# VHH binders against q6mzz7r34to333: the designs that were tried, part 15

Target 1, 300 residues: q6mzz7r34to333
Amino acid sequence: TFKDETFPAADSSIGQKLLQEKRLSNVIWKRPQDLPGGPPHFILDDISRFDIQQGGAADCWFLAALGSLTQNPQYRQKILMVQSFSHQYAGIFRFRFWQCGQWVEVVIDDRLPVQGDKCLFVRPRHQNQEFWPCLLEKAYAKLLGSYSDLHYGFLEDALVDLTGGVITNIHLHSSPVDLVKAVKTATKAGSLITCATPSGPTDTAQAMENGLVSLHAYTVTGAEQIQYRRGWEEIISLWNPWGWGEAEWRGRWSDGSQEWEETCDPRKSQLHKKREDGEFWMSCQDFQQKFIAMFICSEI

## First folded at step 4 (VHH)

Design k4 (framework vhh_8emy_2)
Fold by ESMFold2-Fast, scan of step 4:
Structure k4 (fold): chain B 300 residues (1-300), chain A 121 residues (1-121)
Amino acid sequence: as target 1 above (300 residues)
Amino acid sequence: QVQLQESGGGLVQPGSSLRLSCAASGFTFSSYGMHWVRQAPGKGPEWVSSISYSGSNTNYATSVKGRFSISRDNPSKTLYLQMNSLRPEDSAVYYCAKGLSFYHTSGYDYRGQGTQVTVSS
């Protein structure tokens, strides 16, 4: 079983700043097979944003970038390669990142930082113990130097490192933009799209009464023009890496809203999903008002 | 009401040093990351450096890394950029910019009027 001495299972790999700011203590490192819940899987039923869950110490911006990555199936083999815990397992995993004009391979062992029986950073979302997001996070932390360097790194840098593309930053409060056209054009081109909310009452991420989280990054998963009453309305779909729960949009076009009952659009059943999976719809008007920025990472 | 006032620019010789200052008002300075952005004549804006709300984390463009140093003084609501070993290609209008969040990784939503830096013999 492989042990990576260049990125050891030690506090040095986490970084002193993150240890202090998150008040982390008694950090243990375990391989996935030593965690409760059954046999580990690298990828189960292909990759999906629903495989990703934020742990107590993970930053939302990286998770939003990962969520966006799952919308482009071509990245599965390029970045994640073909790997498993069952066939030719030796405790070694490999990932590719774009660095200085080329794809660079990063090798890691599968020891992950845990507190108790839970991963500290990105966690497997399903009880099936699917670990590609956790291991990809570790590989990127190694590339940057530590989990601390990842936690306090740039969202724009992560998007470029995952794609080899270029970033467009759209300031939502500056001037109106055709959001449906922008999102559809970017999606058709295979671009990664993320967005961010402004600060709230505190300098930390906080769930607000409308269900949005302040100072938080989301993945943009789609945008559509929908029939509503005597005309059309524009809506946008977002994913929160926190997953399901109280932190889910409660306004217009949310899962339980009147708008979904009143619309006569023939695509209603495809677009409207009554689930608390962290994904929700909202009007483009509310999006432009409640969010501060949208980032599009496009291929060169 | 967000106001950013840059100062400290000027004309200097190659190899010289200059320190830029930015006085902030109209928002809680200590709660936001801050950035320096520059724009040379006929070119688009180029991000130069960023600093987190506490001053503990900084980042730099490759073109200035090792020569420039960003810092802040939260009590006085002032952002600084120490520029060493200046080169003619550093000539530009330098803008102070307010971050979108407390992280130095966030983008920015407002910039000041700028201060001119000219590096020439």
Scores: ipSAE 0.000, ipTM 0.196, lowest interface PAE 14.9, mean pLDDT 78

Design k5 (framework vhh_8emy_2)
Fold by ESMFold2-Fast, scan of step 4:
Structure k5 (fold): chain B 300 residues (1-300), chain A 121 residues (1-121)
Amino acid sequence: as target 1 above (300 residues)
Amino acid sequence: QVQLQESGGGLVQPGSSLRLSCAASGFTFSSYGMHWVRQAPGKGPEWVSSISYSGSNTYYATSVKGRFSISRDNPSKTLYLQMNSLRPEDSAVYYCAKGLSFYDTSGYDYRGQGTQVTVSS
């Protein structure tokens, strides 16, 4: 079974910043086969943003980019390649990232830092033992130096590292932008779309009363014009890498909102989903007021 | 609580160099993008340069690109601006500014008291 001596199962791979901040000591490293919950899978039933659950690192900037990537199959094969825990398994996994003008391959072993038999950082959802997000996070940590180097980063960096594309930064408080047009155009072009909230009362990510998280990155999953009363409203769909609906928008067009009951749009049963999965709709007006930036990453 | 203290300004001749420093406290310096903004007499604030939390990405206004270099030292919580080939039009009060969020490099929510740079013959 492969052991990566260049990124060992040791504190040096976590980094002193995270060890100190999270008060970690004597961290245990385990391969997925040694974790409870049944046999591990690299990918089960194709990739999905719902495979991702953020853990102890503040790497939502990376995970929001990953969430967008799951909607674009062209990047899946390039980055994740064809790999398995069963077919030709040797404890080794490979991922590709864009660096210095070219795609580079990062090789890792599948030893993951754990606490209480759960992954310390990105975790598989409890229904599925899918490890592609956990292993890709480890590969990115190796590329940047350590898991500590994932702790607080820029969406633009993650988007470029995953695609080799170019970033359009839309400043929501200063740019007159047609959000539905921008999102639909970018989606049709196969671009990755993410967004970010401004700081709140503290300098850390924190759930607010309206259900949004401050200092946090989200994936933009869609935008639509919807019939409401005697007119039209513009709405936008977002996904939170935290993975659960506890920190999910509670305002207009949220899962339980009155707007969904009152709309006569023939598409409402298709667009509206009542799930605590971190995905929600909100009005483009609220989005523009509550978020600070939207990033579109396009191929050139 | 958030404090940004600039230093290193002064009176210099055209073609000279200056290095500005900004000491930060009251927030997790290594987690935020940082900016330099300047304001000349009778003008509004002009964005000069930005740097990502890690120092890996830097951005410059066209008026200073190739002459100024932004850098940071996260262990000492200090932001720097190396200014070369200074011109009279660079004369301004230079402010160090904390980014709005971990992810947005274009805006800021706090700035220091500023340090005066005067370029004259």
Scores: ipSAE 0.000, ipTM 0.219, lowest interface PAE 13.2, mean pLDDT 81

Design k6 (framework vhh_8emy_2)
Fold by ESMFold2-Fast, scan of step 4:
Structure k6 (fold): chain B 300 residues (1-300), chain A 121 residues (1-121)
Amino acid sequence: as target 1 above (300 residues)
Amino acid sequence: QVQLQESGGGLVQPGSSLRLSCAASGFTFSSYGMHWVRQAPGKGPEWVSSISYEGSNTNYATSVKGRFSISRDNPSKTLYLQMNSLRPEDSAVYYCAKGLSFYDTSGYDYRGQGTQVTVSS
């Protein structure tokens, strides 16, 4: 069973910043097969943003970019490669990232830092015991130096590191933009779309009264025009890497809102899924007011 | 300053057709949804039809569905309402209206002076 001597199951791989900030001591490391929840899977039923649940690192900037990437099936082969816990398993996993103008391969063992029976950082979601997000996070931590080097970063950096693409930065407080057209055009082109909220009353990510998280990164998962009363509204869907049922938008077009009951749009059942999965709709007007930036990452 | 100028109204007989036009200025026409609203004497305003900023989506009041057609020409900044099979109950002042914002067209914040349509024998 492979042991990575260059990124060992030790405090040096976590880094002093996170060890001190989270007050961690005597951290235990386990392979996925030693964790409860049944046999581990690298990928189960293809990749999805719903496989991802953020843990103790403030790496929403990376996870929001990763959530967007899951909508592009070409990245299964390029970044995650063909790997399994069942076929030719040796405790070794490989991932590709874009660095300094080229794709580089990062090799890791599958030992993950844990607290009891749960991962300290990215965790498997929805009891499917999928570890591709956890292992990819570990590989990115190794690339940057340690898990501490993932703690607070820039969304633009994650987007480029995952794609080798170029960033279009849309400043949402500057002027009106055709958000539905921009999102639909970017999605059809295979671009990654993410967005960020401004700072709140503290210098950390914090859930606000409206359900949004301040100083936080989100994935943009779609945008549509929807029939409403005498005309239509433009709405945008977002995903929060914090995960299932935690902080979610509570305003217009949110899950359970009256707007969804009032609309007669024939696509209502397709657009509105009643799920506690961190994904929600909001009006483009509220989006432009409450968020500060939207980033579109396109391949050359 | 937002300005909406309606035209094309008049006196017509039942069963005839009319096309209303609305010339828009003072705002980025192509960035807003537009509406047609009508008001008959002694009655409140009635929403007639709406069109998205690109012209790809349209809605109609049940009373006019199948008879009226809304369209727009963004280069000329003009909104149209094609009215077919006109009935006496269609008699009203017709107003062109600008949607509330770039994103929200469920209501409107400005309307023009209106153009009178009278359907009578």
Scores: ipSAE 0.000, ipTM 0.292, lowest interface PAE 13.8, mean pLDDT 83

Design k7 (framework vhh_8emy_2)
Fold by ESMFold2-Fast, scan of step 4:
Structure k7 (fold): chain B 300 residues (1-300), chain A 121 residues (1-121)
Amino acid sequence: as target 1 above (300 residues)
Amino acid sequence: QVQLQESGGGLVQPGSSLRLSCAASGFTFSSYGMHWVRQAPGKGPEWVSSISYSGENTNYATSVKGRFSISRDNPSKTLYLQMNSLRPEDSAVYYCAKGLSFYDTSGYDYRGQGTQVTVSS
């Protein structure tokens, strides 16, 4: 069973910054097969952003980019490769990242930092024991130096490291943007789309009264012009890497809003999936006011 | 600064056609959806038709569906309403109206001075 001596199951791989800030002690490292919940899977029924649940690191910037990647199969195959816990399992996993103009392979063992019965950082969602997000996060931590080096990074860096693409930065507070056109054009081209909220009262991510998180990164999952009353309203769909039950937008076009009841749009049942899954709709007007930037990462 | 100037109204017989025009200025016309609204004597305003900022989506009141056609020409900043098979009950002052914001055409916040359409034998 492989043991990675270059990124060992030790505090050095977590880094002093996270150990001190999160007051971490007695960190144990376990392979997925030693965790409760049944046999582990690398990927179960293909990948999905809903496989991802953020843990103790402030790496939403990376996870938002990863969430967008799950909607683009061309990048998934390049990065995750063909791997499993059953076929030729040796405790070794490999991932590709774009670095300094080329794709580089990062090799890790599957030991993950655990406190109690749960992973300290990214963890499997819904108890389904699916570990591709956890292992990919470990590989990225190794590439950057430690899990501490994932703490408070930049969306632009994650997008480039995952795709080798070119970023268009849209500043939402400078001028009105045709968001539906931009999102639909980017989606059709297979681009990754993410966005960020501005800082709040503190220098950390915090859930606000409106349901959004300050100083946080989100995945843009769609945008539509929806029939409302005698005309249309433009709306945008976002996913929060914090996952189910953490925080969701509470305003216009949210899961329980009156707009969904009033609209006669024939696509209503398809667009309005009322779930507590971290994904929600909001008006493009509110999006432009409450978010600071949208990033589109396109292939060259 | 927003200005909407309607034209094309007149007196016509039942069954006739008319085309109304609305010249827009003072805002980025191509970034807003537009409406046509009418008001007959002694009645409140009635919404007639809407068009998205791109022109790809249109809506019509049940009373005019199949007879009226809304269109726009963004380069010339002009909104049109083609009215066919006109009926006496279509007699009203027709107003061109600007959608609420870049992202919201569910209503309107500004209308022009109107153009009178009278359908009578």
Scores: ipSAE 0.269, ipTM 0.691, lowest interface PAE 3.6, mean pLDDT 85

Design k8 (framework vhh_8emy_2)
Fold by ESMFold2-Fast, scan of step 4:
Structure k8 (fold): chain B 300 residues (1-300), chain A 121 residues (1-121)
Amino acid sequence: as target 1 above (300 residues)
Amino acid sequence: QVQLQESGGGLVQPGSSLRLSCAASGFTFSSYGMHWVRQAPGKGPEWVSSISYSGSNTNYATSVKGRFSISRDNPSKTLYLQMNSLRPEDSAVYYCAKGLSFYDTSGEDYRGQGTQVTVSS
């Protein structure tokens, strides 16, 4: 079973900054097959952003970009390749990233840092034992130096590293933007779409009273005009890489909001999925007020 | 100062067509959804049709669906209502109305002076 001597199962791979900040001690490293919950899968039932759950690192910038990437089959195939825990398994996994004008292959072993019975950083959602996000995070950590080097990065860097593409930065506070048209056009072109909130009271990501997280990156998963009363309202769908939890928008068009009760749009049942999965709708008006930037990463 | 100026009304016979126009000024027309609302004598206001700020989406009251068509020309800041196969029950004062915001056409915050449409023999 392969052991990567250049990125070992040791504190050096986590990095001193993160070990100190999170007060980590006695970190155990395990291969997925040694974790409780049954046999591991690299990919289970196809790839989805819902496979991703952020852990102890502040790498939302990377995970938001990754969440958007799950909707593009070409980038998924290029980066993840064809790999499994059964066929030709040797404890080795490979991922591609864009670096210095070219695609670079990063090799890792599948030992992951754990605390108790769960992964310390990115972890499988709903205990489905699906590990592509955990392993890809490890590969990116190796590329940048350590897991500590993933802590508080830039969304633009993640988008370029995953695609080799060109970024359009839309400053949301400059003027009204045709968000529905921009999102639909970008989605049709296979572009990755992400957005960011401004800083809050501290220099760290914090859940705010309205349910949004400050200094945080989100994936844009859609935008629509929805029939409301005598006309329409424009709404936008976002995914929080934190996944599970209560950090979801609580304003207009949120899960359980009055707007969803009042709308008679024929697509209501398709658009309104009342789930605790980190995905939510909000009005484009609130989006433009509460977020600072939307990034569209397009193929060069 | 927000201003909406309707025109194109008149007296027509049943089965006729009319095109109503609404010239907008005092706000960024292309940033707002718009509505047509009518009021017949002795009745309350009835919503007729709505159009999004871009013109991509339109909606109609059941009573006019298939006969009326709403459209807009953002460069000229003009809203239109094409009325076909007019019936006596379409007789009313027709008002142009401004939507609430760039993203919200579900309500209105301003109406014009109206233009009278009378359908009779």
Scores: ipSAE 0.005, ipTM 0.379, lowest interface PAE 10.1, mean pLDDT 83

Design k9 (framework vhh_8emy_2)
Fold by ESMFold2-Fast, scan of step 4:
Structure k9 (fold): chain B 300 residues (1-300), chain A 121 residues (1-121)
Amino acid sequence: as target 1 above (300 residues)
Amino acid sequence: QVQLQESGGGLVQPGSSLRLSCAASGFTFSSYGMDWVRQAPGKGPEWVSSISYSGSNTNYATSVKGRFSISRDNPSKTLYLQMNSLRPEDSAVYYCAKGLSFYDTSGYDYRGQGTQVTVSS
C-alpha cells in the first residue's frame, strides 16, 4: 500500500496554525478501510454537494466552490478522474487542479487525520462512507502546503484552482442587480456561483438568530421567480457546507415559512423540499441585504 | 469600494529586515481581522500571519514565527508586517488580505495588489 513521503501522515501535514489554534492532540492517521461504518467508497451512486460535510478546518471558501462544482458533471471526470477503493486499489489517489495556466496532477495516499472515530477535517455524511470530498481536500491541502493553508482562503482562488475560469465579483450593496437573471444566465453557461456573508457581532464565523452564518461562504444553487399572492417574488437557493439544519435561514421562504403555504405556484412541490441539509431558499431582497458578495466563475 | 494597498517590499540581502504596510479604505477597518499571505513563483498561496480586529490575538506560520511580527493601527487604518532575519525562502509577493477573523470560514473578501519581496545576495 502506497505511502506518500512528500505529504506524510504527521503533524507537519496538518500545520502549526491548526495544531495551535485547535490544540490538537491524539491525532492519528487511518486509511478509509480502517474506519468504522462499513466499506469505503470513492463515489457512491452520484456525486453531490450533499456528500460534503465541513470539519475542523475553516475552509468553507473551498467547500462552497466544491459544492458549486458538483452541479457540473464534466468536472467529475477532469478533477476526480476514474478511481475506486476496489478496482486496482493501491492506496494512491490523484486529482487535477488548475495552477499557473495549466492543469496539474496532485498525488496523495489515502491516510486521513482522525481524532477518535471521526475524520478531523472534511468527513463523510451519515450512512454514506463516501470519501471523494475528504481525499480531494487532502490533495488541495498538499497543493497549498498543509491543512493549515486551507484555514483561510479566497473564494476566487478556489474557484480558479478548480476550473481555470474567470471571476466576476458582484458587490451586493453597491447597485441594484437582477439576481434571478444573473444566476440563471450563469447556470445555463455552466458557471460556478458562490457568495459570502459579512462580519457579525464578533470577529468569528457563527450562526446568527436568523439562521445565517456570519463570515461564511455559501454555494448558490439556483434562483427562480415564484407566484405569490397576486404577483411574483424572486427567490434564491443557497447551500451551507456545514450541512446541518441549525445553520439554515429562518426568514422568508425558509423551509417552514408561511410563504410556502400561501404560494399557488404549480412548481411549489419541486422547489420546496423540506430537508435539514444546509440548503434553503430566501428572497432576493433579503439575500442582497444580508450577503456582501456573489462570485461567478466562468470558463474562458 | 474596498481597497487594500501594500508597500514596503524590495530587494534585500539575507539577514536584512523589512517592514510592510497595508493601507485600507472603503470599510470599517477596526471591525475585521486581517492576514498577510505570500505567494512565491510557481507555488500556491501560503498563510503567513493573522491579527484579530482589536489586535489582541496574533498567529504566525511556523516558518516565520519568532522572525515576523504582525501589528495594526486602527486609527490610521494600517496593517503592518515587521520581517526580521530574512531568508531566501521568504522571497514572494506579499498580500494584505481582508479576512473577517482568525476563525473565519468565509475566506477573504478582498486582497490587495501585493508587494514583491526578494531576498538575494
Scores: ipSAE 0.000, ipTM 0.182, lowest interface PAE 14.7, mean pLDDT 80

Design m1 (framework vhh_3k1k_2)
Fold by ESMFold2-Fast, scan of step 4:
Structure m1 (fold): chain B 300 residues (1-300), chain A 121 residues (1-121)
Amino acid sequence: as target 1 above (300 residues)
Amino acid sequence: QVQLVESGGALVQPGGSLRLSCAASGRTFSSYAMRWYRQAPGKEREWVAGISWSGGSTSYEDSVKGRFTISRDDARNTVYLQMNSLKPEDTAVYYCAAKRGLYYSGSYDYWGQGTQVTVSS
């Protein structure tokens, strides 16, 4: 079984700053086959943002970009390649990232940092033991130096490292923008779309009373005009890489809101998925007021 | 809350060196990415160098690569900019800035007041 000596199963791969800030001790490294929960899978069915659950690193900047990338299944072959835990398994996995004008392959072993029975950083969701997000995070940590180098990063860097594309930065409080048109155009072109909230009352990411997280990155998953009462409203769909939990928008067009009960739009059943998965709708007006920036990463 | 204070600016001869310091006070210095910017008279403020919160990643503007080195000492809550082989074109007020690292194009969370560097004969 392969052991990567250039990124070992040791504290040096986590990095001293993250060890100290998170007060990490007794970190064990285990391969997915040694974890409880059944046999591991690299990918089940296909990739999805719902496979991703952020863990102990503040790498929402990376995970939001990754969540957007999962809406384009062709990137599975480019970045994740064809790999499995059952066919030709040797404890080695490979991923591609864009660096300095070219695609670079990063090789890792599948030992993951664990405390107790859980992965310390990105985790498989309870529905399955699917490890592509965990392993891709490890590969990116190796590329940048350590898991500490994933802790607090820039959305623009993740978008470029995953695509080799060009970024359009939209400042939501200063420039006029037709959000539905911008998002629909970018989505049809296969662009990645992410956004960020401003700092809150503290200098950390934290759930606010309205359900949004401050100083946090989200994936933009769609935008639509929807019939409401005697007219139309514009709404936008977002995904939070935290996944599970109670940190979900509670305003207009949120899951279970009055707006969804009252709309007669024929697309209601397609647009409204009443579930706690980190994905929610909000009005474009609220989005423009509560978020600070949106980034579109496009192919040249 | 973070307060930033720059120091170390001076008049130096071309080819000389200087070490600038940026001292931070406040609770979470070790969780901020830090940058140095400079502004010459009549010009826009430009980015010079950056260091990640972990210190594992550094970046530099093309004109200073190989001459300037950014580093951080979290025990002293200080970021340094070692400037070697100084040129008259490096004359500027140098500013440090702190950011939680979500995006480049957004506003930085905290800025210092600046320290003047003059390179002349």
Scores: ipSAE 0.103, ipTM 0.468, lowest interface PAE 3.4, mean pLDDT 83

Design m2 (framework vhh_3k1k_2)
Fold by ESMFold2-Fast, scan of step 4:
Structure m2 (fold): chain B 300 residues (1-300), chain A 121 residues (1-121)
Amino acid sequence: as target 1 above (300 residues)
Amino acid sequence: QVQLVESGGALVQPGGSLRLSCAASGRTFSSYAMRWYRQAPGKEREWVAGISWSGGYTSYEDSVKGRFTISRDDARNTVYLQMNSLKPEDTAVYYCAAKRGLLYSGSYDYWGQGTQVTVSS
């Protein structure tokens, strides 16, 4: 099986600063086939943002962009290529990123840092032995230098590195914007959309009383006008890369809210997902008040 | 708690070099990612260079790539911008900015007061 000597299964690939901050010692590296949970898959059924679960690195900036990418088929072949844990498996995987004006190929082996029986960083979702997100994170860590270089990155950098596109930054507190139109237009154009919450009581990400995480990146997954009572309301859908069972919005239009019970919109069954999967709806009014910025990354 | 002070700006002839410094006061400078921006008269403030929280990854605006180098010294609480092969179009006020946690354009926790760089014949 292939062993990448340029990004070894060693502390140097994690980085001393991250090892020290997280108090990590005696890190073990394992290939997916040596992890519990059954045979590994690179991609199972198709890619989805729900394949992603953030781990010990503060790389939500990257994972939010990656979540948006899963909605755009044109980027999948460029970045993920055609790969598997098949009988032609050799322990080698490769991905493409945009760097210095061109697409650059990054090759890695599939040894992943683990603690006990779980990956230290991005990990397969509950019961999924699906490793494309874990391996792509490792490839990005190699590109930037180490996993330590993924810790506290820039949202715009991830968007550009995954697309080669141009960023439009929408300042949500500056003035009212037509969010539904902006999101729908960007989605039809194949753009990636992410957003960010402002700082809370501390300068780190933390779950707040309303269910949002402060100083955190989210994927924008959609926006709609919905019939409510005798009028219309605008809502926006967001995904938290922390994933299943993590903090979710508790206000208007949240999974258990009265708005979903009261609406008679014909699309209710298509829009409303009653799962603890990190995805939720909220009103555009609350979104514009509680978030600080939205980023749209478009192709040239 | 973190305060940023830029220094090193000067008048220099085309082709010359300058090193800008941004000194941070405070106890946790090593927790911040750092960027340099510049603003020329009548123009928008432009990103120039960035260095990651770990110091292992650096990034540059295309017009300065190969000429400018950003670095950090956590022991001295300082970030540097080494500017080589200076051109008249590099004339601007240069600002440093620091951010902890999630990073994005326009969301910096701390900004310096700026230092003037003038490149003229």
Scores: ipSAE 0.233, ipTM 0.606, lowest interface PAE 3.9, mean pLDDT 83

Design m3 (framework vhh_3k1k_2)
Fold by ESMFold2-Fast, scan of step 4:
Structure m3 (fold): chain B 300 residues (1-300), chain A 121 residues (1-121)
Amino acid sequence: as target 1 above (300 residues)
Amino acid sequence: QVQLVESGGALVQPGGSLRLSCAASGRTFSSYAMRWYRQAPGKEREWVAGISWSGGSTYYEDSVKGRFTISRDDARNTVYLQMNSLKPEDTAVYYCAAKRGLLYSGSYDYWGQGTQVTVSS
């Protein structure tokens, strides 16, 4: 079983600044085979944003970009390659990132920092024991230096590192953009789309009364024009990398909202089928008011 | 709550070198990711280089890779941009920006006043 001596199962791989900020000591490292919950899987039934659950690092900037990537199958083989815990397993995993003007392969062992029986940083969602997001996070931490280097990063950097593409930054409070058109055009082109909320009362991510998280990154998963009350409204769907049962938007077009009961749009059942925990719809008007920026990462 | 002051801008000939400094005041500078931006006459402000809050990761715009190097000295609350092999296209006002755990490029960045770099024979 492989042991990576260049990124060891040690405090140096976490980084001094993150250890101090989170007051971490005597961190234990385990391979997925040694974690409860059954046999580990690298990928189970292909990748999905719902495989991702953010942990103790403030790396939502990376995870939101990763969530967007899961909607574009062409990146699966390029970045994740074909790997498993059963076939040809040797404790080694490989990932590709765009760095220094080229695609760079990063090799890691599958030892992950844990607290009790759960991963300290990105963790598998309940009941699927799927580790591709946890291992990809470790690979990115190695590429950048340590898990500390994932803590408080920039959304634009993650998008470029995953695609090698070009960023369009949409300033939501000052840009009179047609959001439905922009999102649909970008989606058809295979672009990654992410967005961010402004800071709240603190300099950290914090759940707000409206259900959004301040100073937080989200994946944009779609946008549509929908029939409502003899007119049309524009709505946008977002995914929060915090995951299951965490804060979700509670305003217009949210899960269980009056708007979904009252709309007569023939696509209601199709649009509703895409809504799950961590994923929600909101009006483009509320989105433009409550979020600060949207990033579209496109190939040249 | 960070105040930023850039310095080091000058007139240099093509092929020359220059080092810019960004002095920060504020209690928590070492927790901030730092970036350099530039704005040429008649053009929009563009990102040039970035350094993570830990200092372990650096990022560069493609046109400056291999020529520019960003670094930080947290003990001195200073960020540097070493510019080598300067080209006329590098002529711009250079700005530094600090991010307070922010996840995006935006209007809530702390910005300096800028320092003028001119590359001309």
Scores: ipSAE 0.015, ipTM 0.298, lowest interface PAE 6.4, mean pLDDT 81

